# Designs tried in a protein design chat: VHH binders against c4kar8. Part 70

Target 1, 263 residues: c4kar8
Amino acid sequence: MAELSTPSPASPAPLDGGRGDELEKFTLRGARQILQLLQDLITHRGLITAHTGGGHSFMTAVLKVDEERGRVVLDPSPDPQANRRALAAPRLTCVTQLDGIRIQFPLVGLGEGQDKGRPALFAPLPAEMLRLQRREFYRLQVPLAHELSCLLKAEDLARKPVEVSARVIDIGAGGVAVVVPTGAAEFVIGGTLPACRLALPDGEPIELDLEVRNLNRQTQRNGTEQLRVGLRFAALPRAADTRIQRYIFKTERALNAKARGGL

## First folded at step 23 (VHH)

Design pg11
Fold by ESMFold2, fold request of step 24:
Structure pg11 (fold): chain B 263 residues (1-263), chain A 125 residues (1-125)
Amino acid sequence: as target 1 above (263 residues)
Amino acid sequence: QVQLVESGGGMVQPGGSLRLSCAASGFTFSSYAMSWVRRAPGKGPEWVSTISGSGGDTSYADSVKGRFTISRDNAKNTLYLQMNSLKPEDTALYYCAKESEYWGTEFYDSPFDYWGQGTQVTVSS
């Protein structure tokens, strides 16, 4: 994998769920639907990233579905260490995309064996598969010039309250991603930050509760350490949602007009 | 609709060279990093090389560094892989793959959203 596409082992892992209620509409649980989607991955030679935890992943593909035994068969990695990590992992989170549709599914109980004399990995069929169109979860990358910010009410390592003004780097209907200096606060995946304030250009800041969904520690090119935090909006009021959608729409129009050579 | 069509594969003797091409359409080619991925017989997919949208930054797997050169021509919407000093271990189906659209930090990383059907490279005497 390219440096850009492979997470560092030192970085916290992305979310492994916790968007359950909002994602349930897009979750397939029927055996027939699951089998068809896995067959589509086989037909299109889908490139799957299998996440083993701790920021580690490997690339694989579905080789076949064994309907009689209720198993999915995966290609092993050319990297023996990746195969060992996969076999040791209690759960694999497999993710891929077909024609821009994101597909995600868990595999539990991964085993090693052979399929027609060919090394292979086996697992029971997943009990669920997530199928999302990108437009359902669009995220606007916020232009640096906007200086969009969110005041976070968090805690430091000693569990003392701190307020951190964080720069918003992307925003969508369901949440924001922000950056903060490393050590500015302690964030726990699944934790709730009550009464945060999102500053939009139009009007007073929006008071809202945020849930921490992911953390990624990064070193910038100038050596500065920062923490990228994915935050979900909890119980977003309609008025707040309207203001956020308006910001996204207005910003998209401005960016598109500039890309076309101005107006 | 995004389409990626590879060509230039074939049979080559060890030590030989091939140049793969990937014709891209249905998206703004210069806005996305592009990669080559290969799948050898009996093995899973393996990342080979990546080039930035502008062409200014390149990366290679250790197994091909110094032998393969990735490039792109943004005026022709075409990605290339120059493969020199080929070894039998380079035998594989080679795909070009498009960098994924941004999904935000709340989802597990999925680096590619589209790929081609691939072109076969066979290195044997």
Scores: ipSAE 0.581, ipTM 0.855, lowest interface PAE 1.7, mean pLDDT 83
Fold by OpenDDE, fold request of step 24:
Structure pg11 (fold): chain B 263 residues (1-263), chain A 125 residues (1-125)
Amino acid sequence: as target 1 above (263 residues)
Amino acid sequence: QVQLVESGGGMVQPGGSLRLSCAASGFTFSSYAMSWVRRAPGKGPEWVSTISGSGGDTSYADSVKGRFTISRDNAKNTLYLQMNSLKPEDTALYYCAKESEYWGTEFYDSPFDYWGQGTQVTVSS
């Protein structure tokens, strides 16, 4: 009876998405900086999404920074199952925002305990915190009305070629995020999807190669599972780049105009 | 700059009612789903309710279903939470949160990209 080795839960994608060198400039490693940022999260009552792997996450917040003990204190989830997952996870990937800046940091060595007589989660201070401030990481949220799609050439579990039409949810200069129905295809981080087609409103689809950079399986509140895929433009023709930039610019202007009451 | 400002919190007796408001600015309000999240001491943040940008779709946590009603006035850029039949367990800081559709290529997703400072709701006899 061959023990079907349950595939080890896919290690959470690296924080840097393979952009180690590019993200280094946005990565805080200084103890003081980390402490300050964590304190800022407390001050601003930051809502943190902690990813435990396997597509699971829970909401938390920094309750306290214990500098003396070198640990961060987090709120537990009201869901006991989420807490169990968190404690079992080799690493939490925490994501939040402050003043429009996206922050991501890992926590390892999570434990449970009490803070001031209340349940809490404890972890050593993060060794690094990613702070994304620059436009280069900006993603335009695609208006639903635009109905942008990307035809992905991927493979299924059997490595059979499949084409999946995925809704584009955000777009930037460097890539797109798409939503794929669960089970429609299999994706591997770092894998290349060749000859995909990005549909923009202004003309014919753009043929391009995409690299899978991130995967997030989410269970929607309605119980439906969705796979979000972060895709980098691996090979983008110059003309296509111009079109994409134009689309982003035009859309941003329109959205801003609307926000200002102009439309 | 995106701003979310909650109001309407207070102290009420069990069985009482409150209406929370959230004033939104700095973005196209009607284009985004909005949520209420609450944080109680020792329990962590908990999702309460979400409403679509158009206001046509709503969802609720089981704990508040039938008692709470989320609504929005897009003309006023305001989100609401009508809370009826309040219980001590509803005591929390209530946040207005903007839903995010963002899924970055370089980092993990967060369901919310902006939230307010919260408004305190205390249910006590």
Scores: ipSAE 0.837, ipTM 0.936, lowest interface PAE 0.5, mean pLDDT 86
Fold by ESMFold2, fold request of step 24:
Structure pg11 (fold): chain B 263 residues (1-263), chain A 125 residues (1-125)
Amino acid sequence: as target 1 above (263 residues)
Amino acid sequence: QVQLVESGGGMVQPGGSLRLSCAASGFTFSSYAMSWVRRAPGKGPEWVSTISGSGGDTSYADSVKGRFTISRDNAKNTLYLQMNSLKPEDTALYYCAKESEYWGTEFYDSPFDYWGQGTQVTVSS
C-alpha cells in the first residue's frame, strides 16, 4: 500500500507517516509519558482495536508493561486467524479512547509467547503515542457550491474494479470524508484505493492513494441509503499538500468574510 | 461526563439464568449503539452483543446466539442482557460499551469510546 513504511524491525516505529508533522504536537515521545499512558490503559481496562492491515483487526487489551525488558504484553485474539495476521503484519496500529481522548500507537516486531503460562503477544514498547482530543483537529466542511468530488478506484462485491465518483463533504490536512450510495462499491477499513483523483476547483485533479479509515452507514429521510467513507491521504506529495492547504485556507477566509458581512 | 454502571452479576449454576443491567448517563443514550463485552479470567476481551440506538437491530456472537438477548429501555437510559442456559465458559466480567463518536478521516476506527467497570458473572455448581 502507499502508507509510509515503519522503521526497521526491532526499533521504535513512528506513527502513521502520511501526516506526521501535523500530528507531532499531539505525539508523546518521552519514555516516562508512554509508560504512564500504557499503565492508564491497564488500570482502566482499555479496549483496544489492533489493526493488522488489509481491513483486518481484532480486539485486545494491554496485560502489562515489562519496563526492564522494554516490552508491552497484549491479550491474543480468540480467533487463530487474527493472531496469525497480527504476527505476520509489519505493524499493528492500536487505537482506543479513554475519557474522550483518542489514543493511537504503533507496535512492530510482534511475537508470540507465554505470560505466566498463558498465551500472550509481545512487542517492544512504542516509541511514540498519539494523544488527541476531538477539538484539536480541524476539518473544513465543504460548501456544496464547490462540488468537490473524488474519483475512487475501488472494487465491487465480486472484487472487480469499479470507479465511483464520490462527493467530498469535509476535508482536512490528512484526508477527506466522502459519501457514496450504499452498494456502489465494497470498502474495507484498512484497505487501500490506489490512484484515486481528488478534484479541487483550481487546477488538475490530484492523483492520490487513499486508505479507508472508517465507514458509517446512513439512511436518508427519503429511504435512500448512503455510506460515509473516511479516507486518509497516503504518501502525500508536497505539491498536493500545498494545494489542499491553500484550498482550505482560501475557503475558510471566504466563509468567514460572508458570515461577518451577512450578520 | 459519560458514566456506565453495570449490575446484576452473581453466582449461578449451569443452566441457570441471569439478567444484567447497565445504567447510562452523560450522553443522549438513544443516539448510540451499545454493546456488551466480556473478559474471562486469563483471556482477552470478547464481544458479546450489540444493539442499535433505536433498539431495532441486534447482533450476537456465535457463542451466545439463542441463549442471550440484548435489549434497551431508552426512557430509562438502561441497557440489558438476558442470559439463559448459562455455561461455565460464560464466567467473565461483563461490561457495557458505548459506540464511539465520529473522529474523521485521519484515524482508524475505534468502535467504543466509553465502557463501565463491569459486573462479575460466575457459573459453577
Scores: ipSAE 0.479, ipTM 0.809, lowest interface PAE 2.3, mean pLDDT 83
Fold by ESMFold2, fold request of step 24:
Parts: structure tokens; C-alpha cells; sequence
Structure pg11 (fold): chain B 263 residues (1-263), chain A 125 residues (1-125)
């Protein structure tokens, strides 16, 4: 059994229904880029969490890169059972962070061996590595109880100004996603919505300019149609950025307070 | 800019004691759990101890329980590890590590996002 662990609720912020297209921008596939990133992990003594499936993981580190043989060398776990699970797994999903940059890569074909007379784990170099700054990528799923809304200054089908109060479903450092009834306004990808107002639970609404990045039509189980609108923040004032980051941080901490434990 | 600087390592005889310190800057220290991790020669990293952001909850690896005490001073942004009854098997490079800002929110989670260069502890046979 090698099934991937089911994560905490995935962040549903796809352009058209999938997360794969958002990750392509951050995926390295060049051999030299991969070697350099692995070397950075060695140089900074990167602590890596290797997920083996079934909710199991262990901590490891990259000992070296053997470029000539096309292999990466990892520390074995001090827990023999973790090593057995790793060797039995069809793949490891390795994840770490350096200076706020999330690094994730798969290893397949893991084997055991010796490095300078000491036990080690070996795998072919990964074919890809994900490298992204979490602030740009992370999207907080807004709790329904918060009732976050954004007042959009848009146009109707006749190109007349309208104000639409849209429910915010997710929020990140770079933007929000909202839902509106189909037909409430006409949105154009690349269009700018000036002087919109984002209502956070604390304090006065934030006035900000938004750019439409994506539009997804959704049909609910009862046949009702909604439009999911992905909106990018344009040139946020420092104070507005601080308030948004504070909201995200406080809300994430509140949602995760009981779920976190010692390692 | 997050910075973690360990100190207090050194050479000690079996049965001795050392106190490690980790000076933290560049983040709201009290908002994050902090951990000690060690790496012995020829072995992978091993979790040692964790303390909650408030300091109210602690946890220890079985190999150090009863001998090591983790603590923090949130006013000084400093993490500590008091190590008593040291054994040769405690010889390792000791790092402090910060709880990830987004821990528990990703499909594949990593518990740490920053760590220091470490301080060497050597317990002679």
C-alpha cells in the first residue's frame, strides 16, 4: 500500500478546475537547475520530510549528489521501520523549505546501500523539483462563519456601472477568489476593477484595485449557476498588505491550533 | 529575515551537562513552536524536543526524556535546551528549528521552515 496521504483540505484555487497548471510555473526540469537546488539543500543542511504513504513520513537530509551516476544520496532514518516503509514505497514525496521557499520533489526507485562504509539511501535524481515562494502560492480557504465579502465596482451586460457584493472563498498574498451569481456583472479577463472594497472582520474595509485573472462557471447540485472570479491585487498599499497578511496568519493559526503537536 | 543562531555547545565528559541557546530574530517568536533536532556522525537528523509558542506544552524523544529540558524566553526571543546526564550517544550537531508558517495546511506538510547552522556537542568516551 503506497497511496498518497490525504492532506488537510486542498486549496481549491485553480484557473479552470485543476492545480496542475498553477504549479507548472514553479516546476524545475532542467538537470543543472535540479543539481543546483539539491546542492543548496546540502549547503544549508536542509531538513527534509519524506512522505512514504499511508500517513507515514520520516526526516532525512541530502548527503550528496552523485552527478556521474545520476543519483542522490540520503540519510537513512534511525527508525528501522521508517526505512522499511521507504524502501517498499513506489515513491517518496520529499518536502522542505529554505528561506520561505517551498521545495518539493519525488524520488522513485529508492534503494539501500553504503556511502563511505555507512548505510545510506540512494535514488535516481528527480526528474522535476517544485520551487515556489509560499506567499505567492498559498490560498487560505475562508471559513464560512467569517462572511468575508468584496464589493466589486464592475459593469453589467449593457456596460453600465454596477456594484456587486461578492463572497470571498479564498484569499492569499496576491489576490482573492469570489463567487457571484451568473449574470450579476460582466467580467473580462485582464480587466481592472478600480476602487473595490474588501471587508475583513476587523476594521474598516480596504479599498483596492483588482484585476480579473480567471472566470469559472459552476453548476451547483440544485442546478443554480455561480461564477467564480479570480482577482489579483494591483499594487497594494503597505498598510493594506499588512492587514491582509495579519488576517491570513490569525485565521490559519486559529484553524490549526489543536491540529499541531510536537515532533 | 528569519535568523536562528545556536550556541553553548562544546566538549564534555559523560555525565556532564550543557545548556544550548538559540537566538531568534525576523519573526514573531511567540507565535511558533520551536524544536531541537540533532544529527550524529553518520546518521540522519533526529528530532529531540519541541515546545509550543506559549511554552505551555513540551514533548521529547524517548532517548532524551528525563535528561533534557526544553524552554523558551519569549521576552528575549531565545530557545534553550538544558542537557543533563550526557552520554556519548548524545554527540551530535544540534540545530534549533522553527515551526513552518503554513504547517498543517499543505497536501504534503513539512514541520520546519527555518533552522540554524547548529552547535556541536561532543561527549567523550
Amino acid sequence: as target 1 above (263 residues)
Amino acid sequence: QVQLVESGGGMVQPGGSLRLSCAASGFTFSSYAMSWVRRAPGKGPEWVSTISGSGGDTSYADSVKGRFTISRDNAKNTLYLQMNSLKPEDTALYYCAKESEYWGTEFYDSPFDYWGQGTQVTVSS
Scores: ipSAE 0.369, ipTM 0.769, lowest interface PAE 3.3, mean pLDDT 82

Design pg11
Fold by OpenDDE, fold request of step 24:
Structure pg11 (fold): chain B 263 residues (1-263), chain A 125 residues (1-125)
Amino acid sequence: as target 1 above (263 residues)
Amino acid sequence: QVQLVESGGGMVQPGGSLRLSCAASGFTFSSYAMSWVRRAPGKGPEWVSTISGSGGDTSYADSVKGRFTISRDNAKNTLYLQMNSLKPEDTALYYCAKESEYWGTEFYDSPFDYWGQGTQVTVSS
């Protein structure tokens, strides 16, 4: 009877997304620092997005820090299903911002209870908190010569499925901005566009899910309307993420080289 | 520095109306989608509505659809939320929130990068 070695639970994904040493300088591990930052989140009424995995998240906020018990108290979701997912998750990845600084921290061992007679979520204090300034986030303006495009699976006004080829204006680790011809499709902020295809110069298009985050309708000088759509990568395979990052890096390097007169 | 300042909250009877305002500064207001989020005790924050930078596109949570109207005046750098047919369940602290420009895959997403201190809305008989 061969003891089927239960595969060791996959180590939770690092907060740093694999950046390792690069993010160490932005990671707080001191107990006092962590407590202070959590208190700051309370003071500033920080809106926190808690990711439960599987592409699911809910909004929460820090209600209280219990130093004596070494716990953080969070608002529950108004959605019972979200709370169930949260409680079932091996880890919550909490993301927020304070004064333009991105804050990210894991919570493990989530439980439910009551705080002052109201439903609340409880977790041990995070072991670490990541602080990133906005300047560390970059969106690459895509050179026109690269002709990046994204095939959007959308709907028209009649809710008929349509495919729209959109030019990518800028790209970052988390999303793209695209230009869509006027009248080509209808978009809803917060809506998901499944099974879209991002075309990069280095190979086959990347299939991905996109979420509409912003719409900007502009009238051109010639009287034509142009729609700019901000899209978030809603579901991106790791391999695709790597390709996108590589593209951004290579392009930036090339642009910098050109700016220096090296190309 | 980005600043968002909400106003217009108060106490109202069920079925009543309120109009919230959010004064924005420190960024190009028209370039960003803006949202309203509300936080009720014991229920946590929930998304209410979003409006595009140009104001041409809007979205609403199902709970407020048909009752609330989001709008903006880009010339005044002001976001609005017209709330009609208010219910006790609408009682919350209402936040004006700026949509985040950056969405990272390596770093988990936050839909908002800035928000105000909120304005309290209380619907009670």
Scores: ipSAE 0.841, ipTM 0.938, lowest interface PAE 0.5, mean pLDDT 86
Fold by OpenDDE, look of step 23:
Structure pg11 (fold): chain B 263 residues (1-263), chain A 125 residues (1-125)
Amino acid sequence: as target 1 above (263 residues)
Amino acid sequence: QVQLVESGGGMVQPGGSLRLSCAASGFTFSSYAMSWVRRAPGKGPEWVSTISGSGGDTSYADSVKGRFTISRDNAKNTLYLQMNSLKPEDTALYYCAKESEYWGTEFYDSPFDYWGQGTQVTVSS
């Protein structure tokens, strides 16, 4: 029985200085907004992945918000080692979702204690919370029935140009994630892949430049290794953007219709 | 809109069995791996089991291995968790969760992008 390898949480690639500004648009810094969002996480019983660094993470949830003390109360990990790592970490990076909207926030100054006689973790309220509401950060998981491919123009270890046909696993206005065979090409985070071709169902492939933003090596259940590559659209013509958005919208509608028994 | 609705929870004696169900809607169910996660008071959330979209591959936490069985009916858009030989330590709120296939370029990944409200399982004498 091939054990499903739990996808290892990938660390985000360093944000280029210019993207920092874009990210700022989605960052909440208002105390009231932060409190509300944390309350929403409680209300929705949000599952939070807390990253402690070094590739380690654990699942937690917000138990309560203590406004008087300016603290958030979290569930501890059932793994004592994870808790130790969390307490030792200078910063936790918390990631969660609400209705498909990605939420990310840092916690610093983590401590342990008791809440109502139960073990709990305590941290000061986050100073900021990232909420990705815009479609530009939304990623549609590409259904198997709607396969997309991307022809990557990359280099091998010898810096020889190679073309790799990659399966697109998710797509958004900002980029794609693809799967490539291990060893098919060398990818460097921050590197640009020029003149790639994204194949959409409704027309000619879109030529575009892609920037490598994430790399994740995974062993499949069958023991085969695959490389997942997160790619940002480095330069996307307006017409291409429109086509991508149309595809996403159409696909989402189709998925929803099918889910409702309409297809 | 994606919806996950858990059911089948309840109170059971140690050694008993329960079958949880999760009704999924708003997405192509068969295209996504699904998981069960449980949250016990004071212990935080823990992963229980995952099943591939096709249902051909499954994985389990060591704590439930040999006792729990995850399955799915893609025709019914339903995820299941058969729980046998239940123990008091299995007492928790059980969540149905959609595995995230998001490989973001700029952000940390979350293993799940959607989950339900959970169904309560209580194992007590």
Scores: ipSAE 0.737, ipTM 0.901, lowest interface PAE 0.7, mean pLDDT 85

